# Designs tried in a protein design chat: VH-VL binders against Laminin subunit alpha (LanA). Part 4

Target 1, 191 residues: Laminin subunit alpha (LanA), of Drosophila melanogaster (Fruit fly) (q00174r1585to1775)
Amino acid sequence: SLLKHVSITTPEFHEESIKFDMWPVPADEILLNETTLKADFTLREVNDERPAYFGVLDYLLNQNNHISAYGGDLAYTLHFTSGFDGKYIVAPDVILFSEHNALVHTSYEQPSRNEPFTNRVNIVESNFQTISGKPVSRADFMMVLRDLKVIFIRANYWEQTLVTHLSDVYLTLADEDADGTGEYQFLAVER

## First folded at step 26 (VH-VL)

Design c1 (from d1 with heavy chain K62Q)
Fold by ESMFold2, last read:
Structure c1 (fold): chain C 191 residues (1-191), chain A 124 residues (1-124), chain B 106 residues (1-106)
Amino acid sequence: as target 1 above (191 residues)
Amino acid sequence: QVQLVQSGAEVKKPGASVKVSCKASGYTFTDYYMHWVRQAPGQGLEWMGIINPYGGSKSRAQKFQGRVTMTRDTSTSTVYMELSSLRSEDTAVYYCARDRTPDYFSYSYYFDYWGQGTMVTVSS
Amino acid sequence: AIQLTQSPSSLSASVGDRVTITCRASQGISSALVWYQQKPGKAPKLLIYDASSLESGVPSRFSGSGSGTDFTLTISSLQPEDFATYYCQQYKHYPTFGPGTKVDIK
């Protein structure tokens, strides 16, 4: 049986590494429907304003399919509710996590409360940095794509976030011959 | 050599709070989620909640929402459970129990090691 | 919430008997079922996980079977030290426990 794995985690960023505090919430409390995930921040203490992330596993036909995502786009839509006077939380928007390395992306545009926000991240090394903020070479970037374990997508942007929905997650995959045929959706659909 | 050692028995009045401790040894404390489970006298087992000792993220059974607080202290390898607004039906043995999965990035929701139990008696 | 029932609620058996305890889930849980043994005054002890996998250090006379909604714990040759209450627990979702089966040695 092929299962879609979803999670919510609170990373702790260290100078050269990330350690994860995965929320002990079952997947079917996260998977709201076939295309939408929910993070319910009312489950944690009111003063816990740490960033949290949706985690999805990327299951491809072989390891070269992760490399074929190079040059494509990661796309997703966020919608969240929050209290009125929260401050911005400084954190990466997307984390590419592999067995030995993690790369982070911060988008210029940021979501507003109560408004759908669609983000699109081009999967190239120039859009990502190391955890310490250093540039990453194409070779190192391709190694992360080859060994990719999880893509983390930020769930809260402002203090006092109550509930966040993540929907319509997909990754445009480049064919080896550039025919433009690949889209890969991470969220469950009947299969 | 895994050991979970809990604080001693307590007698409380209705409306009070109780805080039970569970000190872990013989393994890497932050690698395993910790659960709390209770058992009323002569009754079966009832799950109360789970905490990740690494970062403190937690979930609680709906029945105890608003009354149970779980915390940990990584420097002493100790997990705490506090139950407030006690009533007579809260009289039970309270157990801490280690989640079977050995990875801080995973949990299984079943338990391989249990504390010795802490009797909490609520009486007027 | 996934509810579990157990049968029988209690039984008495002789040393050497084959004992079978059943657990039924209110919905499919695949193989996400464990069995615990609890002796009076003691914490529960994990016997079986994943419906049929024997925990390390548990005697081979214990075995588990089943999937979906119907599960069994079998003790192939009952010993005096097997006097206890046996609980099933599902872990497909937030943990829930069966009501227990008390086993008395004749």
Scores: ipSAE 0.409, ipTM 0.768, lowest interface PAE 2.9, mean pLDDT 85
Fold by ESMFold2, last read:
Structure c1 (fold): chain C 191 residues (1-191), chain A 124 residues (1-124), chain B 106 residues (1-106)
Amino acid sequence: as target 1 above (191 residues)
Amino acid sequence: QVQLVQSGAEVKKPGASVKVSCKASGYTFTDYYMHWVRQAPGQGLEWMGIINPYGGSKSRAQKFQGRVTMTRDTSTSTVYMELSSLRSEDTAVYYCARDRTPDYFSYSYYFDYWGQGTMVTVSS
Amino acid sequence: AIQLTQSPSSLSASVGDRVTITCRASQGISSALVWYQQKPGKAPKLLIYDASSLESGVPSRFSGSGSGTDFTLTISSLQPEDFATYYCQQYKHYPTFGPGTKVDIK
């Protein structure tokens, strides 16, 4: 059997870098089933309201397919429950992390409290920025895709978030739109 | 080289709390996760929880949910474990133990270095 | 939680004897098992990780084997410093420990 490397991580944003406080939670506590990941915020201290991210790495995907994803879309669905009095958390929605760089994306469409949210992010350099908020050249963007280590997907949007589920994460390849032939699914459990 | 030095023995009454410290030296404190494990007199070992000293994220054994608090102070290279609402069955030696994997972005859940232990006695 | 059992609970042996200690997991853990040695009044010491890999500085008379649910620690020729309690621990999920095997002098 193959294990997907899934994680829950709280980033610390620095001027030109991200460092990560990875939650020491076993993968089988994060993987609820083949299509759903869970982040349980009730395990944090009451005053720890930092943003957290699902990390997704699929061992079954070929590294070269990430280059082929240029111009395609990253899609996913979030379901979450939050308290009523928590403040909005300002943070990127998606982080592409590689040995060369980390690039961030913030979608214009943002979730509403306690409502499901389906997002679709076009994988082009114009939708991403460096950690410091600067534009990304296509060449630099392609270098990140070439050696992509993990995609981080934001897990909480408000303080007092209790539980978040992430489902059906996949990439649509730009040159193929047929179901199952040009798409990759990141969520699977092998025991 | 690597050294984990814990605070001294404590005697507590039922219902009280105890806070045990573990000071690390001889390595980069924030590169390794830290665990707490206890051992009742003459008995086996029981894992309590893990903390990432870098950013403070943590997990606790289900048995101790709501009763154990783990913290760290990076300026003194020290981790703390506080156990509240003490009962007589909490009488044990409490150990801090360093996670074997040398990376704040990773952990292995087994331990290469242990503190000397702190005896906590809960008695009426 | 993954439960571990060990056998025997205790044994008596002489210097030079070969001893074998077993650990059994309540479910499959692949090779995610470690062995610790603990002497009275001391913290545990890591001996074996990944079921069979010897930790640096541990004498070669110690060996580990097994996969899945059944694991064995072997001491090929017992030395005076080996009289201790031995614990297995799994790390497939949150850590749990076996109840220990005490090795006494005869």
Scores: ipSAE 0.408, ipTM 0.755, lowest interface PAE 2.7, mean pLDDT 84
Fold by OpenDDE, look of step 26:
Structure c1 (fold): chain C 191 residues (1-191), chain A 124 residues (1-124), chain B 106 residues (1-106)
Amino acid sequence: as target 1 above (191 residues)
Amino acid sequence: QVQLVQSGAEVKKPGASVKVSCKASGYTFTDYYMHWVRQAPGQGLEWMGIINPYGGSKSRAQKFQGRVTMTRDTSTSTVYMELSSLRSEDTAVYYCARDRTPDYFSYSYYFDYWGQGTMVTVSS
Amino acid sequence: AIQLTQSPSSLSASVGDRVTITCRASQGISSALVWYQQKPGKAPKLLIYDASSLESGVPSRFSGSGSGTDFTLTISSLQPEDFATYYCQQYKHYPTFGPGTKVDIK
């Protein structure tokens, strides 16, 4: 499955589920190099203004135990270009997708076009909600991590987005990007 | 057995549009991506685009962006390709070709089964 | 886009001959290469995938080799029914085809 590798998808949000419309883009067109993904929206139909996401789980982790991500941070840098017209697209910034569940995160800070935007999301239940906007318990959150299939990172925020680059994606147990501060946020969890 | 049966030959004038159909049978229609490839007379093969199993997302060669529209009808197991603003250079045999993908979450971008082709002639 | 070239553009050979066709990519494509056979008035037929894997139902006299940028299709013993044009195609990126090699039988 391409979901085990890098992918681009457009989600359709339902009341209790998400369906994903996969972009048929060769993997090597998405993965520009070892650290950068690309979504070219010019390949889409002109009137398609739906949100799109990078699928990046195996790209990030290459690990067998996804539970170890609890308490860590998902960090990434997004840079996109867009036309002069268009509106903001309302959608989650990050989606954790498991076999039977999906959790969504919306960040307070949002990216601007034509400027690199760095985001950091702490992998804890308080930062996520169900599709319907309900809170998530630690137990349920851990189940999602255990059965995690893919992490989706939003690729477009504005209509008429042209190209998006996603780079420097990390999933760490501590704030390792803070120039050696070495602050650990990992919490012991039941496995 | 897998079969892809395309619509008949077309003759069009420059500036017109043509819509070619490809009816699939012998396999689960919604499990495979479909491609369109054309071949001008006496020339090589040229990839045009791909449409996913549900017809939602597509990719097109840069050359055809803005001019090619691909659609699918799951109820009839038929894929359509419409090419607009036709030019004499668009004279070619157009093929639908099934992706080698085993399921709708993957694709190969090479083709295991082909339609018989549809000749489209563009002339004034 | 990745460009493919083929050599030779055409050749003539006798039944029983060993035929070799080469395909070269403008950049590395690992093993993401297929070979097609196309007879006049017919759609292409898949012969080889992943550079060296024989498609089901294809005679064993056909073989593929190579990786990176240089690939080869070999017909160990040419048969009368092998008269056709052969195309290479890469699928590492958006598909591109070689210009084809026409094989005529003496």
Scores: ipSAE 0.771, ipTM 0.902, lowest interface PAE 0.7, mean pLDDT 91
Fold by OpenDDE, last read:
Structure c1 (fold): chain C 191 residues (1-191), chain A 124 residues (1-124), chain B 106 residues (1-106)
Amino acid sequence: as target 1 above (191 residues)
Amino acid sequence: QVQLVQSGAEVKKPGASVKVSCKASGYTFTDYYMHWVRQAPGQGLEWMGIINPYGGSKSRAQKFQGRVTMTRDTSTSTVYMELSSLRSEDTAVYYCARDRTPDYFSYSYYFDYWGQGTMVTVSS
Amino acid sequence: AIQLTQSPSSLSASVGDRVTITCRASQGISSALVWYQQKPGKAPKLLIYDASSLESGVPSRFSGSGSGTDFTLTISSLQPEDFATYYCQQYKHYPTFGPGTKVDIK
């Protein structure tokens, strides 16, 4: 399984750093199966309106070269089982976390309350920012990939979320998504 | 030296609440998760819950969900466990126990240091 | 929740005896098992972690073995101070404890 080392955490965003309030949930309690993670928000206080994220560490550890992820896509599906009547929570969708840096991504497309949400994030610097919202150079981005420790995937988008499932998490390389060389056919116009 | 010092014995009536404290010293309080484990007289050990002393996130045994509240005070390096709607079967020694892993990103869910225990007696 | 059982529930042995306590899990827990020693009126003391790793300061006469569902705690040569109740505990999931094994010294 690519999800051996998983976690759930509530980040605290500071000006130039992120601190994490880790949910003390055993990994095996987070893992619903080999491909699905579960965040149970009933563990939280009712008045806790902070964002939470899945940490998928093992998925990255099984990658031989994190740099090769450049230009690829992180894809995943979120399913909110129940409890999404609260207000929207403003937070990034994905966090790339390394020992020295954290980069955040906010997707243009956001989930709706009543449908599974499938997201694809292209792993390029233009899709990420620093915590303070500054652009990231390619060089800095590559360093983050090189030293990548955890990818955090947002688990809640609304207050009062009860349960979220994260499934079908995978990272595709740029060349894997390429359609190859297209063939052009010219059709003769019959007159 | 790691020390966990708990509050004194309590006698409560059924339906009441009890709040037990656990003061930690001798280590970085926020680097180790804290657990609560109880033991009824002459019985085995029962895990109640865990709290992250840094952020306050917690997990609880299903049996105690809705009745147990765990909190922490980082300024005093103290963890609290409050058990409400007490019943006779809640009569037990309650222990705080430090998680073995010295990393705020990690937890082991086994315990290397224990408090001295707090006897809670629930009787009419 | 994972249930743990222990065998025997109690035993009596003489000083110098080899004592073996078994812990069985209702499902596979890999090596996520610890052993505690508890003396009357005291909190439990960690002896073994990761099924077979000896905690610092614990005498070498204590050893743990096993993986999956079956685990054993062995005291190679029982000492008078080893009079206690021993508990196994799994931490692959939310913690659960065995019922304990009381060791009486003859």
Scores: ipSAE 0.853, ipTM 0.924, lowest interface PAE 0.5, mean pLDDT 92

Design c1 (from d1 with heavy chain K62Q)
Fold by ESMFold2, fold request of step 27:
Structure c1 (fold): chain C 191 residues (1-191), chain A 124 residues (1-124), chain B 106 residues (1-106)
Amino acid sequence: as target 1 above (191 residues)
Amino acid sequence: QVQLVQSGAEVKKPGASVKVSCKASGYTFTDYYMHWVRQAPGQGLEWMGIINPYGGSKSRAQKFQGRVTMTRDTSTSTVYMELSSLRSEDTAVYYCARDRTPDYFSYSYYFDYWGQGTMVTVSS
Amino acid sequence: AIQLTQSPSSLSASVGDRVTITCRASQGISSALVWYQQKPGKAPKLLIYDASSLESGVPSRFSGSGSGTDFTLTISSLQPEDFATYYCQQYKHYPTFGPGTKVDIK
């Protein structure tokens, strides 16, 4: 198991791999309620402005049928409070992490400070890149979905972020005939 | 073999700060979270905080938030704990303790190896 | 925070006695409990984790049991080297410790 439950991590990107500085914060400090997660950046050392990510539970994503997520949408809402002087942090919005590969999505839209931001990412290879920014083939993308362990969702976009809330995370399926009615329990599916 | 060697005893006045070091050897330093735990003379144990030496992420007991700073130096395999605004109630032996889980991406919150302890005495 | 209590606070026993120490949590912690042994002037030593799993190198006369809120450490035949204070600690959340049970040799 890569993650025990809900988590917050700070990634370190290497040439073609990614490792995580997992925040030693218990799950009940992250779960505010049934639909909302919290990341408290005041736990960090002063001037630690690295991007951090919410991790989805590995028990919910380690099912045999992750391929049915292909063509669907990952959707979520972020809300964070930050200071006025901080700079924008360049980093991926979403990381698909599997046993032997990681793929990243970077949006052109960036959340404004202190305003709700809703993001929607279509789960297809054309929206993702390798860690080094290269295109990914459909075959390689499907391998990541097959072995998917964690979906990471970015928690901070601007320096001086204090607290971030992640809410209403769900995954829609591409069609009615998919096995997407399977064993997903944490990520809501939108019909 | 695993060894955690701490800095020597300190005597401080109220209002001062103290910085205790803990040098690790005999294992991969960045694979294990490190904790700080204190024990007042003749009393029980009190957890202070945890740091991931891999990337420096940390958590602190609410009681010490704002007073405790934990850092690490991976080049010397050393963690540090600094406690500020000292008062007489801070007189204790301070231990570093290694988290039992051997993975930089996982922790258990219980400890298999402890440093020898550093006595910090706060008196006028 | 999850509070732990221990009973008794101290006891005296003879070599060969069976000793039982209890720990109670203020809320359910499943099996997320450890036991430490601490001798005077020394750092604590891990004995038992996950309520009942014996740490490597710990004598088999030590055993642990319990789940939920009630836990027990048992020394089946007390030895002279078992004179120490014993602490329980939960790890369901941020660590907290019981107040300790001092075991003296009669």
Scores: ipSAE 0.481, ipTM 0.781, lowest interface PAE 2.3, mean pLDDT 85
Fold by OpenDDE, fold request of step 27:
Structure c1 (fold): chain C 191 residues (1-191), chain A 124 residues (1-124), chain B 106 residues (1-106)
Amino acid sequence: as target 1 above (191 residues)
Amino acid sequence: QVQLVQSGAEVKKPGASVKVSCKASGYTFTDYYMHWVRQAPGQGLEWMGIINPYGGSKSRAQKFQGRVTMTRDTSTSTVYMELSSLRSEDTAVYYCARDRTPDYFSYSYYFDYWGQGTMVTVSS
Amino acid sequence: AIQLTQSPSSLSASVGDRVTITCRASQGISSALVWYQQKPGKAPKLLIYDASSLESGVPSRFSGSGSGTDFTLTISSLQPEDFATYYCQQYKHYPTFGPGTKVDIK
């Protein structure tokens, strides 16, 4: 299944559900190398300005137990090539898709047209909502993680996006991504 | 038994459009992606595009971008391919071909069943 | 795009002969290769997938081998009904086909 690997899809948001319109793109056309995914919008219909998402869960985690993701940070970088006259597309930045439901995250910081966009999402319930915009309890959130099938990362933010590259995708546990940079102080010993 | 039955031969003028149909039977129509492949007379095979089982997203070969439109009608189990701005070089037999994988979330990009082909002749 | 070449472009053989057709890819495609048989006026027929797996209903005299960039289709004992053109196709990326090998029966 493409959902168990890298994929691209266009979600259709309904009141209480999401239907995913799968892009029929070969996996090797998406995964350019071990660190970079590509979404080529030029092969779509010209007038299709719907949002698209990378599916990356199993590629990213390569684990069957997703509960360990709780408290961790999903980090990634997006690069866009676009005609910059396109309007902004309203959609979530990240979607957690489980066996039974989906949770969505919208980041406070949004990308700019002229620079790479690096995002970091803490995997906790307070950063996510239901499709209808309702808060999520910790218990429900953990159930979503337990039954997690795919993590979707938004691929386009503006109309007329041509190509998006997703790179440096990783999930870290709390404090694992800390630079660990410290100042070494030289202490002179006076004799 | 799986069958893909295509519409009849077409003769078109340059600049015109042609729409070829492919009626599927003998299997669950919405389980399989459908491809279009053409073959010019005496030439090899050329992949044109793919459409997902529900007629939503498509992928097209770059060569045909802007000229090929693929659609599906689930009620009639029919797939359509329309090629516009026809040129003499578009003279070919056009095939619908079923993707091997019976899964909405997967596809193989090789083909286990083919239509009988539709000859499209473009001449002034 | 991945380019495929085939060798030979055409051959003539007698019934009972062993026939070998080669397909070469411009880059590594692992085992993502299929073989088709096409008879005049007919659509292609799938013979081999995943480089070496025989499609259901295909006679056992057909076999495929290879990985990476070099692949072969073998007909162990050519039959009269095997008169056809044979195409290789890769599906690691967007599909591309070999130019075909025409097999004529003497």
Scores: ipSAE 0.856, ipTM 0.939, lowest interface PAE 0.5, mean pLDDT 92
Fold by OpenDDE, fold request of step 27:
Structure c1 (fold): chain C 191 residues (1-191), chain A 124 residues (1-124), chain B 106 residues (1-106)
Amino acid sequence: as target 1 above (191 residues)
Amino acid sequence: QVQLVQSGAEVKKPGASVKVSCKASGYTFTDYYMHWVRQAPGQGLEWMGIINPYGGSKSRAQKFQGRVTMTRDTSTSTVYMELSSLRSEDTAVYYCARDRTPDYFSYSYYFDYWGQGTMVTVSS
Amino acid sequence: AIQLTQSPSSLSASVGDRVTITCRASQGISSALVWYQQKPGKAPKLLIYDASSLESGVPSRFSGSGSGTDFTLTISSLQPEDFATYYCQQYKHYPTFGPGTKVDIK
């Protein structure tokens, strides 16, 4: 399979750290197919309103050269099935998790309930901040990339989410003329 | 020195609920997922569910969806499994079993340590 | 769900005998298979993981082989303490167990 290491996690945000409650779901249960992940929120308690994330490990990046991701774009598409009365959940869209650090990104564009959501995140320090909301220097950002373990992609934006699918996850360099037509220059994809 | 000690035998009527406990010791409780597996008399083994003692996330076999509730108490290093709407077919020995995690931030879904088992008898 | 079958369901053997038990999966599970030993009134004991890796403390007379859909547990020389029921279990998906193979004294 293309996605060898996948997970679903619920983060616990602390002032200077993040801890993760990993959903105990076998990888093959998360993998709908070779390119699509599934988060089944029916596994959660109804009153659990915490955010959840897809964890992608060593799929988009070379294990020995994570730094090469700098300047590239993380692109992905989310599909949601949710109830209509759920409140919005405030949380980052993407988390870069390294051995000793976590950086978070919040996108300007946010998904709508009944439409596929395609996001693109440029992998540069200006798009990320620490958990406490502090800016990240280029040097520190490069260290995080060097020691990168997992990229977390948000799986739910509203309460009462039932199922989320993550698909078309790529690390690419965006074409300068790209206007959402899906034209990208691929940097690297682990296959 | 890993030990899983379960609560005592239970006798229940159909329609009732049973709650079995599993106290863990000899290791860091929150570092290992805990499973529940049952075995009817003279029969094979059946997986019921899994719980993360740290955050409480869980998964259940489809057969037990809506009928099994797993919880944990980190202060006492104890995991609980409650099975509701009991039927005669639920008569079995119920085991808690520790997931053999290969490393931090993972789970394996096979089991290296087991409790001694709790016999639950459902009869009219 | 992945179904596992075992063959034989039971067998009789003598001390010193070579014993072979087969486990078959309804679909490919790579090497995500374990073997347990269970004695009456006791919880199962892990013997083999990843199809062929011997668990620590388990005698070397136990060995596992196979991948994909067909797996084998072998006891090279059966000892008195080895008379028990043996189960295979897959963990490629949510876990399922084989029906077990009872090894009795001839």
Scores: ipSAE 0.851, ipTM 0.915, lowest interface PAE 0.5, mean pLDDT 91
Fold by OpenDDE, last read:
Structure c1 (fold): chain C 191 residues (1-191), chain A 124 residues (1-124), chain B 106 residues (1-106)
Amino acid sequence: as target 1 above (191 residues)
Amino acid sequence: QVQLVQSGAEVKKPGASVKVSCKASGYTFTDYYMHWVRQAPGQGLEWMGIINPYGGSKSRAQKFQGRVTMTRDTSTSTVYMELSSLRSEDTAVYYCARDRTPDYFSYSYYFDYWGQGTMVTVSS
Amino acid sequence: AIQLTQSPSSLSASVGDRVTITCRASQGISSALVWYQQKPGKAPKLLIYDASSLESGVPSRFSGSGSGTDFTLTISSLQPEDFATYYCQQYKHYPTFGPGTKVDIK
């Protein structure tokens, strides 16, 4: 299996850092099947309107050379099965988290209510910024990739989201993507 | 040493609410998730829910949906469990139990330390 | 939810006896199983985790085995202080407990 760890987290955005409130959900409850993760917001209290993210860690994130992800694409599909009422939640779509840094990405294209949302994020510095909104140099971006620990994918866009499924998560490498053979996806993890 | 000290016994009427506290000491409060488990007299153990003391994220058994509220106070290292709409079947000893967290950013869903228990009696 | 059963429901044994308790799961749980000991009026005590790992401070006469759906707790030589009820619990999914096995000492 390419999938090493899965989680659901609620980030706390500070001026210079991000802290994470990890949802206490067993991995087997997050893994719906080999290629689909589930976030069940009914497990939360109604008054909790904070954003949540799927945390994914595959074999690439456990390798010594994470720099190979540079220039590649992160692709995924979100399906909001219920709960499209409520206000829009302002938050990044993707977070690259390392032990030393966190970079955030906000996509131009945003999900629509009652429709599956497929996104593709090119893994380059121009698509990311610091938590404080500052641009990221290529050098700093490469450092984040080198020390990458988790990729966070946003799970809710509206306050009253009930259930979200994340599927078809792929990370393509730039060198292999040119040949159409450089796609990686997460699989179910045996516990 | 790790200690979990719970509040005293409660007697409630049906339809009322009860709030049990669990004060933790001897370890970093926010590093370990806390569970609630109950045991009716002469019966087995039943898991109720789990809370992250750091951020407050929770999970609960479906059976208690809408009736269980778990909270925490980091300043006092205390976790609270409130059970509403009490029924006679809710008569039980309620335990807080620390999650046996194996690593950073993880939880195990089994329990290494327990409170002494709080007896809650629901009777008309 | 995963259901756990235990066998026997109760047993009586003498000091020095070998005691074996079985726990069965309704579906595969790999090794995500723990055993607790509970004495009257006390909270449960963790004995075994990951089906076969002995918790620190627990006497070596306790051992666990099994994987998948069938698990066993063994007390190699029963001691007077081992009078208690023993529970298995799975943590592959949201926690569920076995009904318990009461061990009476003759």
Scores: ipSAE 0.837, ipTM 0.908, lowest interface PAE 0.6, mean pLDDT 91

